VH-VL binders against p39998r288to527. Designs and how they scored, part 6

Target 1, 240 residues: p39998r288to527
Amino acid sequence: VQLLEMESITSEFFSINSAGLLENFAVNASFFLKQKLGGRARLRLQNSNPEPLVVILASDSNRSGAKALALGRHLCQTGHIRVITLFTCSQNELQDSMVKKQTDIYKKCGGKIVNSVSSLESAMETLNSPVEIVIDAMQGYDCTLSDLAGTSEVIESRIKSMISWCNKQRGSTKVWSLDIPNGFDAGSGMPDIFFSDRIEATGIICSGWPLIAINNLIANLPSLEDAVLIDIGIPQGAYS

## First folded at step 1 (VH-VL)

Design o08 (framework fv_ozuriftamab)
Fold by ESMFold2-Fast, scan of step 1:
Structure o08 (fold): chain C 240 residues (1-240), chain A 121 residues (1-121), chain B 106 residues (1-106)
Amino acid sequence: as target 1 above (240 residues)
Amino acid sequence: EVQLVQSGAEVKKPGESLRISCKGSGYTFTSYYMHWVRQAPGQGLEWMGGINPSGGSTGYNQKFKGRVTISADKSISTAYLQWSSLKASDTAMYYCARSLYSSGYPWFDPWGQGTLVTVSS
Amino acid sequence: AIQLTQSPSSLSASVGDRVTITCSATSSVSYMHWYLQKPGQSPQLLIYTLSYRASGVPDRFSGSGSGTDFTLKISRVEAEDVGVYYCMQALQTPYTFGQGTKVEIK
C-alpha cells in the first residue's frame, strides 16, 4: 500500500464550518482524481478523447454521501468528466438535508442520477463508456451499514446489490472509498463481518488519518493499493 | 488445544423450544467470532449467522432471521443457538465454527463436532 | 447473495490421480476458502485466503483463482482425501458455500 499526502488547495474564503470543510475536501479530492484520470491534457475542454466515466455510490444519510456529491459536482463542472450517482435509497426518499442540497447542486452542474443497478448498466451502455473510477461513499464515519439497511429489507438488498456491482467492476476500474470502505469500523479499521458487506477498494481518500485504523485496513483489505490524506485545514488536535 | 465442544443430540416435537450450545476452550473466547452452520440431511453447508462474543453483536442469514436467536455467555465461553418453536424443517446437523476477528475475509477453523437435531411428530 | 457453483458435482479418482475442482461465483470475490468434509465428520479447513494451506494440510493441496473463478487442485490424490469438498466466499454476508464436490477413490 502507498501512503500519500496531498497539499491543500484551498481558498482563503473557505470557512471552518461544515460547508467550508466540505468544499475544501471536494476541491482537493477532485484535483487528485483528475490526475488519476489523465490530468489536464486529457480533461481540457478542447480535447477530443472520450470523456471518462465516474460512478458514485452514495448514502443519503451521512457526511460521506454529501462529500461525494460535492466531489461529483466539481468533476462535472471543471473536468469534462461524466458522473453518474446511485443512492442507497430511491432519490425521492433522500433524508439528509446536506445530501439533498448537494444533490440539487450536483444535478444543476450536469450530474446524472440513476435509481437501480440495472439503470446504471443501461446508462453505461448508452454512454458507450466503461467505468474508470467508482467512488464509494455509502458508509463513512457517521453511519454504519446496519443503520442504513435496518430501515427496510428493500434497502438492505439494494445496498448488497450495489456492493456486488462495484466489486464486479474490479480489474479495469479503480474503486476509491471516501474516509472508510463500506464494511469496516471507522474508529478501528476492523471489519464488521455481521452488519456490512465489503467494498473491495483500490484506494482510500480521507480527510483525517487515524493510524490505528489505516494499519488495520491494510491488514484486512487485500485490494488496497493506495491511501490518500486530503488536508482540509482543521487543527491537528481536532482529529484526536 | 483449541477446541469447540457442542451439546448432545436432541429429539423434539414441532412447537417445542430448544437451545443448543458450543463451548470454546484453549483460546480467548472474546477474540474470535462464533458462527453457526446448518446441514440438512443429505445436503450441503448453509451459514445461519454468527456473533461477536465481546459485544454481543450478531449477524444472520436472512433465511433464518427471526426464526432463531444466536447468543453467547462470555463468562463461560459458550455460544448458543435457540428456537422458540421448532418445525420439522429444522431437522439438521448444526455446527459451530470459529473465525478470527482481525480477518476481513473470515475462514472457519476449528469446527465443533456437530449437534444433530431431529424434529418429528 | 453471492452464489457459488462447483464443478464437477462428483468424481471418482484412482490413487495418484490429479484432481481439479472449480468454483464459480455470481460476482467477483477477492478470495476463496476450501473445506473438506470426510464421511461422518465435521468439515475441516483445507485452504484459506485463496492459496494458504491450513495447519497440517499436505502440499498436494493448492488453491488458485481470481475474480469469479477459483480452483482447488490435488496433485496426487490419496485414499484419505475421500469426502465432500466445499468452496466458501466470505466477502459479503450471507457467507455462502458451493453445493459441494463429492470425491470417491476407486
Scores: ipSAE 0.016, ipTM 0.460, lowest interface PAE 6.6, mean pLDDT 80

Design o09 (framework fv_ozuriftamab)
Fold by ESMFold2-Fast, scan of step 1:
Structure o09 (fold): chain C 240 residues (1-240), chain A 121 residues (1-121), chain B 106 residues (1-106)
Amino acid sequence: as target 1 above (240 residues)
Amino acid sequence: EVQLVQSGAEVKKPGESLRISCKGSGYTFTSYYMHWVRQAPGQGLEWMGGINPSGGSTGYNQKFKGRVTISADKSISTAYLQWSSLKASDTAMYYCARGRYSYGLKYFDYWGQGTLVTVSS
Amino acid sequence: AIQLTQSPSSLSASVGDRVTITCSATSSVSYMHWYLQKPGQSPQLLIYEVSNRFSGVPDRFSGSGSGTDFTLKISRVEAEDVGVYYCMQRLEYPYTFGQGTKVEIK
């Protein structure tokens, strides 16, 4: 019987727009994750401790991917966190304008991008660093993995390989899903019945969702240990 | 121009197996999910399940899981609904319906003409 | 599972009447879709995502609503509008339909 406790991190906007909402999420989520990476104490002992590695698994076509790239940018700006991103598509095929914009800024801040699970594993070997945190941002709140894969066997296979890689990292690695773990329906917290592979998330970072979805998710995701709510000034939505 | 053409009516006895079909034309078959909807005599509509023809991934209403099998053959643009052992309670009209599966576009836009399945002793 | 309840279960209208059908969900849904099943025919899509008319659907049909309460209106019913109307949600599995509203023309 594991009890999940929602942590609340609040920030207030007096003028709310999509760019402001995304940036507010990224700032507050980065603050939370930096604490999980050992914060100030680890930075003091940097000579004895390697820089933490964070891997982002992101959609090229939805809000969740854009949020993750903005989050990655803030983590990179710290100067003591290594960040590598792998998209659900080739980076040459990015479609969403917001994801493209955040990707450009992320790269300028020192963020790295790889094009396959094999490239990701090669990069990890080169850095001689195990991944400490995986950020799961492929699905998000507004769609399912079935929606994201659509009718493409190539994208479906790629997403499945990314999920498989992520789940293999469990143990010393903590997996944090943005809004909803990949493979679950955000409205209900129930598994996506059209997509068999699911992220075995350790925790969730969300901007709000209904209690029924959280209860269903707890029942269906035994790996889940934590959840944090980032209050960006929007009321908890009609996510029934 | 989009058409979903279903197989003809069936009359079966309890315990018999059956497979009915739904053939899509006028669109790219693998670009849409195919769903099965049941309508018992004098009753309303009930979603049974569906399939992504591209990868073959299926999803079922728990009420029908284990009682039916949904499959598709994308080489001939045809989806199937199959029973290994029919019951009298399976007597119904069965419709196939094409589903959109992307954010905000989750509805059934085109439907087949229906296949009447009668199971009686 | 989200249950959808339609009201009324049946009605009789004269050509030119305004017809209103409601659909209530047991929990909030983002979108509601409406289908018409004419006698002896397959269901056909009328309204998707609350208020959008499907291709070929006359402008006398309109949809509205939010949260748990949704409405389908026919501003001036015609003889060809006879049939059973169903609301549907696809937010949660299993996807569910309302019990149907039978519309008959006098």
Scores: ipSAE 0.133, ipTM 0.619, lowest interface PAE 5.3, mean pLDDT 83

Design o10 (framework fv_ozuriftamab)
Fold by ESMFold2-Fast, scan of step 1:
Structure o10 (fold): chain C 240 residues (1-240), chain A 122 residues (1-122), chain B 106 residues (1-106)
Amino acid sequence: as target 1 above (240 residues)
Amino acid sequence: EVQLVQSGAEVKKPGESLRISCKGSGYTFTSYYMHWVRQAPGQGLEWMGGINPSGGSTGYNQKFKGRVTISADKSISTAYLQWSSLKASDTAMYYCAKDWLGYYDSSPFDYWGQGTLVTVSS
Amino acid sequence: AIQLTQSPSSLSASVGDRVTITCSATSSVSYMHWYLQKPGQSPQLLIYLGSNRASGVPDRFSGSGSGTDFTLKISRVEAEDVGVYYCMQALQTPYTFGQGTKVEIK
């Protein structure tokens, strides 16, 4: 809510549209994640070690999905990071215009897309690269997983399989949720009572956060190790 | 603009070795799988295999596994299809094709080479 | 391996006719891709992920379907549409093509 309010103020007074705010997020978040992947020293070394693999689990219908594809594009442009995206729906059925636009640009920059957990696992075997980071961008602020799952039985099964796959990647794999971990309410930080499957995130990347939601999330998500605020360029005086 | 340029037509005898090539330009060669597709005279299209040019990992249609080798040289943006010993049944048009959406999953081939005709006869 | 069967194997149409080509898979696939191979040319992408037109493809071409049954339609065939049409699945290896549908103009 608060993040959406701040973005609206910036757009009205400073002529910064959603694409500009999204790009600022993607640039800054990609810098942060590159540091988590070992930074310049690792990513520019020419050696026999496998290139790191980043997997994006993205919504087709919300801001978090669009942010994730823009972020993935910046990671791909590094040249030594492999990025694979899996959507909560069929690629044919992408609804949000910004998600469609960012997906097209992501593909042109070398980003890869799969359409099922089985295909994702096959791609991982083919690449023979370790999954170091999973980016969780399924829920977002505009809807809950219950809202998404309620649209069809196929979508519900798909989301549950994606969550299950993600939680199995624990160990050396770090799960970073964009804005809010999936399975939790954005406003309150409480678990979604109508959807029992939740991402066991190790970190959160956000551009704004209500204090009460942070406290509730910490109490209800024991896997959480880190949280980072990304500056998306909202000027002083807009903050409340 | 994206282009895939293949090597010229070949006429060979059974038992000879051959390597044909496909040079990509206008895109980042290491970012997309390259596939080889065969078309025997008067027949349809048949996927032979593909390669990830970045790491060199390959996948083959079992029908062709062990009969051909797919490789790539990323320094010159070129993929290869090689036979150690040709047979008359290898007579076909061979196309290279660029993967668009990525690793394995429902990805179409967005650009195709012009084809290399290989004729194997005694 | 997933086998794809196209129907019809060949057809002859007059300019302006509606052409319908079907593709049936032995197992469920998420999407079907369609290619056109004009005489003496390389295949070219027409439709990807079931229903999306590739760059430069006229809007008279459309794709539909799900599961095991997919359809390619040409609303008003033109002389330049002569060639062999192929469906393709890329859900799992080996990637497979249909046997092709030859479209000729009377």
Scores: ipSAE 0.000, ipTM 0.412, lowest interface PAE 18.3, mean pLDDT 80

Design o11 (framework fv_ozuriftamab)
Fold by ESMFold2-Fast, scan of step 1:
Structure o11 (fold): chain C 240 residues (1-240), chain A 123 residues (1-123), chain B 106 residues (1-106)
Amino acid sequence: as target 1 above (240 residues)
Amino acid sequence: EVQLVQSGAEVKKPGESLRISCKGSGYSFTSYWMHWVRQAPGQGLEWMGGIYPGDSDTGYNQKFKGRVTISADKSISTAYLQWSSLKASDTAMYYCARLEYYDSSGWDAFDIWGQGTLVTVSS
Amino acid sequence: AIQLTQSPSSLSASVGDRVTITCSATSSVSYMHWYLQKPGQSPQLLIYLGSNRASGVPDRFSGSGSGTDFTLKISRVEAEDVGVYYCMQALQTPYTFGQGTKVEIK
């Protein structure tokens, strides 16, 4: 909650647009994730080794979705990392203007989008490449999985399929959640009692967290190994 | 303490059906792949296949696909290996093993093993 | 399928000897895992990802190697180290093991 208020103040009072804050996050997060993919040495060997595959699981209903697409764009800009995105809804049903904008730029930089878990698995088989990183951007701090599913059984089933697919990959794949792992409350770090399925994240990439949320998340997410704070460029004078 | 406890030894005749079990405790059963490894008398280790109990997805070594069925009951944290019709060549020690992940590049290892179930098939 | 060949098939050592076991793969693997099966017991993990010792494994055990050739060393063998040692690759399915190296202690 405090993180969302700070971002709004910065944009309004210091003439830093939300797009600028999002871009700063994406650049810094991409540097971090490239290190997790074996760094520059591995990326330079793409002619003899399969290119790393990153999968993004994203929602159109929160800022984390836009962050994930911007991050994916930076990852695929060099042409040495393959990125595939799967949304919690049909691509034709995207409504958030920032998510639409970032999706367009992402596609122009070589990013790919699939429409189902089955299509994702087919794409993985065609590329003959295991998933090395999953970026979980389904929930963010804006809402819960229960809020995302709403009253739609179709969307609920889709979200559950995406979570099941992700957790099944965990043996060979590192899962990084943006802001908060899906299935947890952003303010408290406690499990969402109304949605039983959760991503078993290995790490969290965020721009800020309440101490109580971090402590509770560590207690309730045994898979968690790392938490990374990314500087998004909020001026010191905005903090009040 | 993480433990895998397997069912007891079995003596069967060719053509009979059999199901052996592996019960996990001390960890989240639905969050780890459970695999089966076979060891024929006096021979080495051979991977048979595994199951992810969270959604019952399975993978088999082609040598055993269609010859055995791997399943799990998450309500009692138990994985199963089943034969519809046993053959003398199925005589072996059968181990269940939990797959632990160590690296994003897919280099996983079996960190916890069951005590083994000896299956003897003779006429 | 990637086949793993161990050498030697068996060896006999005295307490305090240095023991070396090798494992060769038919195609390149980045890492190798090593297991020990003591007489009458289940296999136990010794070394994972080439060189990392599993929890509770004494520091006299070490692993090394790259590509297709990997080595397990016991710097000063103890009586409790008797058993069959197996290498394993998990780079691709089917997961495969070496044929085993039997270590006997005099």
Scores: ipSAE 0.000, ipTM 0.422, lowest interface PAE 15.9, mean pLDDT 78

Design o12 (framework fv_ozuriftamab)
Fold by ESMFold2-Fast, scan of step 1:
Parts: C-alpha cells; sequence; structure tokens
Structure o12 (fold): chain C 240 residues (1-240), chain A 122 residues (1-122), chain B 106 residues (1-106)
C-alpha cells in the first residue's frame, strides 16, 4: 500500500444552507488549490508570471459539475488564476439548471468555457500559460462514468477524448478529482469494469466519502498521491 | 414521474418517540436534498432542516436543532424525521420537499410530499 | 434571520381580476420563490429564482422584484387559483417563508 495521508480542510467563515454548503465547499477547495499553486506570494499580480492556468473537466448534469464551476469561479475571481472549463457535452446543451446557473456566474467572474479538446488546446496556446492543475468533475460521487457515457455514442467519444487529454497532461500538471476519479465506482472505489478509460488522478477532493472507497482507490490507482476531505461545515454547538 | 410519499398520520402522547418517513421515487434520490417543512394548525410554513442523502450531511433551523433528528437511507430512497420525546407543541402537519443540490444558487422546493399529520395530546 | 412580510394578508377577487401580492425582506436577497397551497393540499412551486415559472404553471403567473421588495402577479385570476400564497428566501439559513396571503375567489 502506498503512503497516503488524508487531509481535512475547513472554512474559518462558516455559513450553512444549501447555497452555503456549496459555497463552503468551493471556498475551502479554492483555498487548498491556491496553496498547491504557490499561495499568496506567487498569486499576487505583480509576481505571477505567467498566471497559473486551471482546467476544469465538468459534467453538465450532476452535482460534481456544479461544484467544479463554483470552485472555478472562486479561483478566477479571487486568486489571479486563469480558468478554462470543458463540459462532457456541448456548452449549448447543458442539462442541469444549477450547472447552467453556476456557469453564468463563473463566466461573469472571468471564467472561460471551450467546447472541444481542440478549442481547449487553442485557448491554452493563446494564453501562453502552462496548465498546472486539472480538476476532474465528470463523474461525481453518485454516478459512474458508464452511466454518463451511456447516454449516446457522441458523449462517450467526447468523454474518452477528455480523459485521454487529461492523462497526457501528467508530469508538470496535477490532476485533482472531485469526489471520485472518472472510471471508478463511487461506492466501492473499484475500477468501473464497464468503461475502460480512467482518469489517472494525482489527488481527490471530497466533502464526504466511504472509507472503504478511499482505501480501494489507493490500492487501484497508482497515480494517487493525496486525498483531501473538505468539511462543508457544522454549526458551533452541533455536538451539544 | 417524481413522487414523494410520506408515512401516515400519527396520534401520540407527550414524551413518546416517533419517526415519520418520506420515500422518493422516479428520480435519482442522492441528487436532491430532502427537506422537512412544518405547518402548525392554522399557521404558515416553517423550514426545519434538510439532508443530503449522498453523505447524510444535515442542516437544521436552530429552532429545531437538538429537538429532532433528520436522517436518510439512500438504499431505500427514504428520508426520516424523528423525535426522541414529543411535546404538545409538535402538533403540526409535516411536509417533505426536495431541492436539487447544485451550484451556489438560491434553492427552491420543486416537489412536495402529501404531508404527515402529527397530533400530540394527552 | 431574514424575515419575510407579505401584503395583503388576505384578499377576495372575482374571476378575471388582476391580483398582486408583495413580499418584503428585512435584508437584501438575490431571488424570491413563490408557492401556492390549495385548500387541503401540499404547497406547490409556482415561481422560482425570482421570475421563472415552474413546470405546468400557467403564464398568467409572473414574479418580479429585487433587493428587499418582490411581487407575484396573477394577470387574470381563475377559480382554481384559490389558496394561500407563500414567498420564500433561501439565500441563507434558516430558510424562511412569508406569513402567507390567502386568496379567495368570489
Amino acid sequence: as target 1 above (240 residues)
Amino acid sequence: EVQLVQSGAEVKKPGESLRISCKGSGYSFTDYWMHWVRQAPGQGLEWMGGIDPSDSYTGYNQKFKGRVTISADKSISTAYLQWSSLKASDTAMYYCARHEYYGSGDYYFDYWGQGTLVTVSS
Amino acid sequence: AIQLTQSPSSLSASVGDRVTITCSATSSVSYMHWYLQKPGQSPQLLIYLGSNRASGVPDRFSGSGSGTDFTLKISRVEAEDVGVYYCMQALQTPYTFGQGTKVEIK
């Protein structure tokens, strides 16, 4: 078994409701990722050269995608970080109303959206910034990659292209999966035997997860170096 | 067809325990928070709290924190509201309602259960 | 907690009348949601995120407003619109509802 230490991150500014829980996740995860990008010393405008680039690979139809767009908004709005998002479907075909809402807010905060791997690579060349972090938010905790890809051959081909692009970025780029890496069963942490393509994640960011799933991922995902539990908050006095 | 089906009416005495249920069907249960909303006789609606069935994370209205427990069993797509010791002031209609937990948007309750009437009297 | 106050508390309207219900918040909210509870029934969603009509809701219903003042309008009330209307905010916990506006149809 490889040595892997699970981390826990909490917000010092706590608020709780459905909107607050998502914001608490996004704030805490963005704080963590900013530390991974070098912290305030690097991310200040006068000494960030080039500005770091974060790429988000997001579902248009699940909670993981909405979390990723909220996270991206915090990164691009407050971190002097460039963010580009690519969805598992065309951006004109977004299905989920909350993903649509988070996408609108993300764009207003300076986030960029592209609609293909080719467009993504073109945007990266234009920005002349190395991609330092990829956020994998395609599968999520409550579905499998087979479930997502099974909606159509076009979506299956698209997801496979996104996974291939992501895995090619390994080396100088760190891949962080929200909740569960693409290609693994969320409940068990075992590989999805019905879908052969898998994200070779460097780390996992989750807001809650079965311990057995994390242990199985450690055993079955050699690229995995870290796992972070984001505490989405409990009001003071919850244990009283 | 999305449905939230609640357990039947209950008549209890003060001090008794009670658990009522709300079973979801026709949708992915773990993609939606389940909330409990109370309506005292002749009164308006009051939010009690909610649960994310995917990890059992709960949020409570402080007025009800410690007085009730909200839980869920995702294997049977059912959410629960329970009291360890009922009071006469718990007499009310209790509704479950779902909301989709995506994004930082202001959430709304798109489907509601039929309600469970709880009467607590001596 | 954000308190919501509705006006009027009750009204009587004839079929075809225009009905206006207002909801005032003690502090600014981004959106207001509106529900209808028909007699003996569960609440049902009418308007969400300020101005969006829920599935199956007739276009005679509309929502508007921003900040602390929000309005629900029924352009031509029908007999089936009888019930109690509630506004709701979910910007912060605790989520709160207005006290309700009872609409009776003559």
Scores: ipSAE 0.000, ipTM 0.406, lowest interface PAE 15.7, mean pLDDT 79

Design s02 (framework fv_socazolimab)
Fold by ESMFold2-Fast, scan of step 1:
Structure s02 (fold): chain C 240 residues (1-240), chain A 124 residues (1-124), chain B 109 residues (1-109)
Amino acid sequence: as target 1 above (240 residues)
Amino acid sequence: EVQLVESGAEVKKPGSSVKVSCKASGGTFSSYAISWVRQAPGQGLEWMGGIIPIFGTANYAQKFQGRVTITADESTSTAYMELSSLRSEDTAVYYCAREGYDILTGYEDAFDIWGQGTTVTVSS
Amino acid sequence: QSALTQPASVSGSLGQSVTISCTGSSSDVGGYNYVSWYQQHPGKAPNLMIYDVSKRSGVSNRFSGSKSGNTASLTISGLQAEDEADYYCSSYTSSSTYVFGGGTKLTVL
């Protein structure tokens, strides 16, 4: 609710719409993640250095998924970062208009999409490259895992397999969740009591979060090392 | 719509190298894996290796490790297979084949489209 | 290491059914639903007939695939003269590679 109110205020006063705020998030988040990948020193070296691999786990139906595809597009545009996205549903079943739009642009900029965990694992083995960063964009601020999975056992099973895969990558891989890690309540930061599977995030990238939710996440997510607030272009005077 | 067209027949001496090309036309090149499969006269099919062009990384069968190099050029939609240190036992028809594994859509693996085959003869 | 095991030859009469087996291990046929079947006529490239239990579009319903444990099978019913060919199975492996069976020559009597 709070993040949606701030975005609406910006659009009203400055004629910038939700797509503009999304783009500002993606640009600024991409700068942050490029630093985590070694920055200019690694990404612009012209010796035989391996290109980093980033995997995005994205919702097909919410703002977090759209943010992740826009972020992935900016990462791809460097020419030195490989990005693979796996959706919570089949790519041909995408419902959300903004997710569809961002997916089309992402693909045109060199982004890759797989439709299953097994396809993702096959691609990683063929690349002979470990994943350095996973971006978790499955839940987001404006929905719960219950909303995302509905009553569908197929979708629930798929989401659980994606969470399991993500948690298995930890060690050499850093997991960054957009807005809220999968398995936690967005408003309170407390674990979702109706789901036992949760993303073991290394850090959180958000455009605005209640202090209470961040503190509760710190208390309930032992893997959490960092939380980063991204400037999406709302003037300081618009914030209460 | 998608077709794979391979380069012409080759006659090589033992110890030399051969490089076979496979040009894709129509449809998607970059997101599908391209494999190389050979068949010696009167014998069965043998998988040599494959590449996913958008990733640029190849994977090889253990038997060919160190002798085969598979590459792809996305700008020309062409995959290549180079086999070095040729022996008479390398005399075979060499096929390129598209694995039905579309890395962008996750379509399941199968060799659904094949090139016409390139005959390589190794003799002294 | 080893190729998948197929019988070297099978034969059947016009109108009858034949089954070709393909045996591997838990690291290929037994571990994955990525078994495929190819038909090859003399002088031609192989043609995909079956992937797992699904037939390729345009392939006759006379061809069907099945799998039990480490063994996959191709069954051809209503055998026709045109079915005379070599048949190969292939499987994905735990090493992210592919392996082919030795091939089976089908003779239509």
Scores: ipSAE 0.000, ipTM 0.416, lowest interface PAE 15.6, mean pLDDT 76

Design s03 (framework fv_socazolimab)
Fold by ESMFold2-Fast, scan of step 1:
Structure s03 (fold): chain C 240 residues (1-240), chain A 122 residues (1-122), chain B 109 residues (1-109)
Amino acid sequence: as target 1 above (240 residues)
Amino acid sequence: EVQLVESGAEVKKPGSSVKVSCKASGGTFSSYAISWVRQAPGQGLEWMGGIIPIFGTANYAQKFQGRVTITADESTSTAYMELSSLRSEDTAVYYCARDLWGSDYEYYFDYWGQGTTVTVSS
Amino acid sequence: QSALTQPASVSGSLGQSVTISCTGSSSDVGGYNYVSWYQQHPGKAPNLMIYDVSKRSGVSNRFSGSKSGNTASLTISGLQAEDEADYYCSSYTDSDTWVFGGGTKLTVL
């Protein structure tokens, strides 16, 4: 994958490791999302407005999920943003080392995790707060949504319920996808023909993306109203 | 190790403009805002404005609105501050400082440039 | 010049404690819990000492911060000659800007 290859090149030539690139993305993306939530004026310690709720839909097994947990950690550190994460698998079944490491740090910083859509809805009811932002991090460049679902009907059902829940929130909720909206091909930006359920993203947060994929995505995602490129410190020459 | 290195001293005439640079090394340039703070001889610190490089968005103190322009070049990790219509009262040391703009737990300037002396005289 | 009020000068003897106050309003110091403090020696750039009650790594435990209402305070215990410097407070504001205190010259007698 082009994005993964680009990260490898940067680490080799400039001594920046993958963990550094992930943290750089998370800090910059968290700042962007804080502005979308009203910025410092809304998020200050003495503000009496209800704390905004951000929900993360995260892969248990790819870089996109790890990036989302790091992003969630930075959002939680404000003390004025509530963050709940729902994984594509049970959190007790997490096996990917990168996702596990970011999940441990996320929990230590006050991030919350639920194990099902029903648990998510119960948590939302308890908090008495509508979700303002959903961060979609189920797919990314590492694998397709059909790759994640294809080996298990249980996982497929779970992913479909997560997508359905997310799309139901769209009226008052902004959906931001990390790198590529779930249900679209990472290389081309075209809809994934092997998986019919797709996230109706409002915006995209990306770090280095092929121009052709962005153009195809814009043409095939009518809900898309914004896109932002987060500079993670990779020189322009590395975007090959 | 984070370092902010500013451009050299400037001597300018009243009515002219000055542009000071601040090059960041070590750490991540785009992850933090860069603010400009000046200090006239024997006076206190005065915030002029700051920029968030990833957005190209700058904010200015009302006193300097219309006279100051702050920009950033992410490819060179360099921030710039241009002050126009210079007056003798603009004689000061100009500092760049890294600030955690947009971080609710990190409302501070953690690293400072060495300062650039700007003298406005006829 | 500045929006935040600090005493122009304070003095203390070696080994004593001094406290420097920084007073603002509900739209700055009172509205934000993270007032920062900077030490400046003659001819040098400011150096971060305290952000609210947290101390910058490497800064002596003799320095501590506190805040009550619209007033933040920097306390220096066990005064040493090296502490002689100018001290500035800073706060974020409701206008999404930064404001500094007028500065306090600390003299160690």
Scores: ipSAE 0.000, ipTM 0.412, lowest interface PAE 16.3, mean pLDDT 76

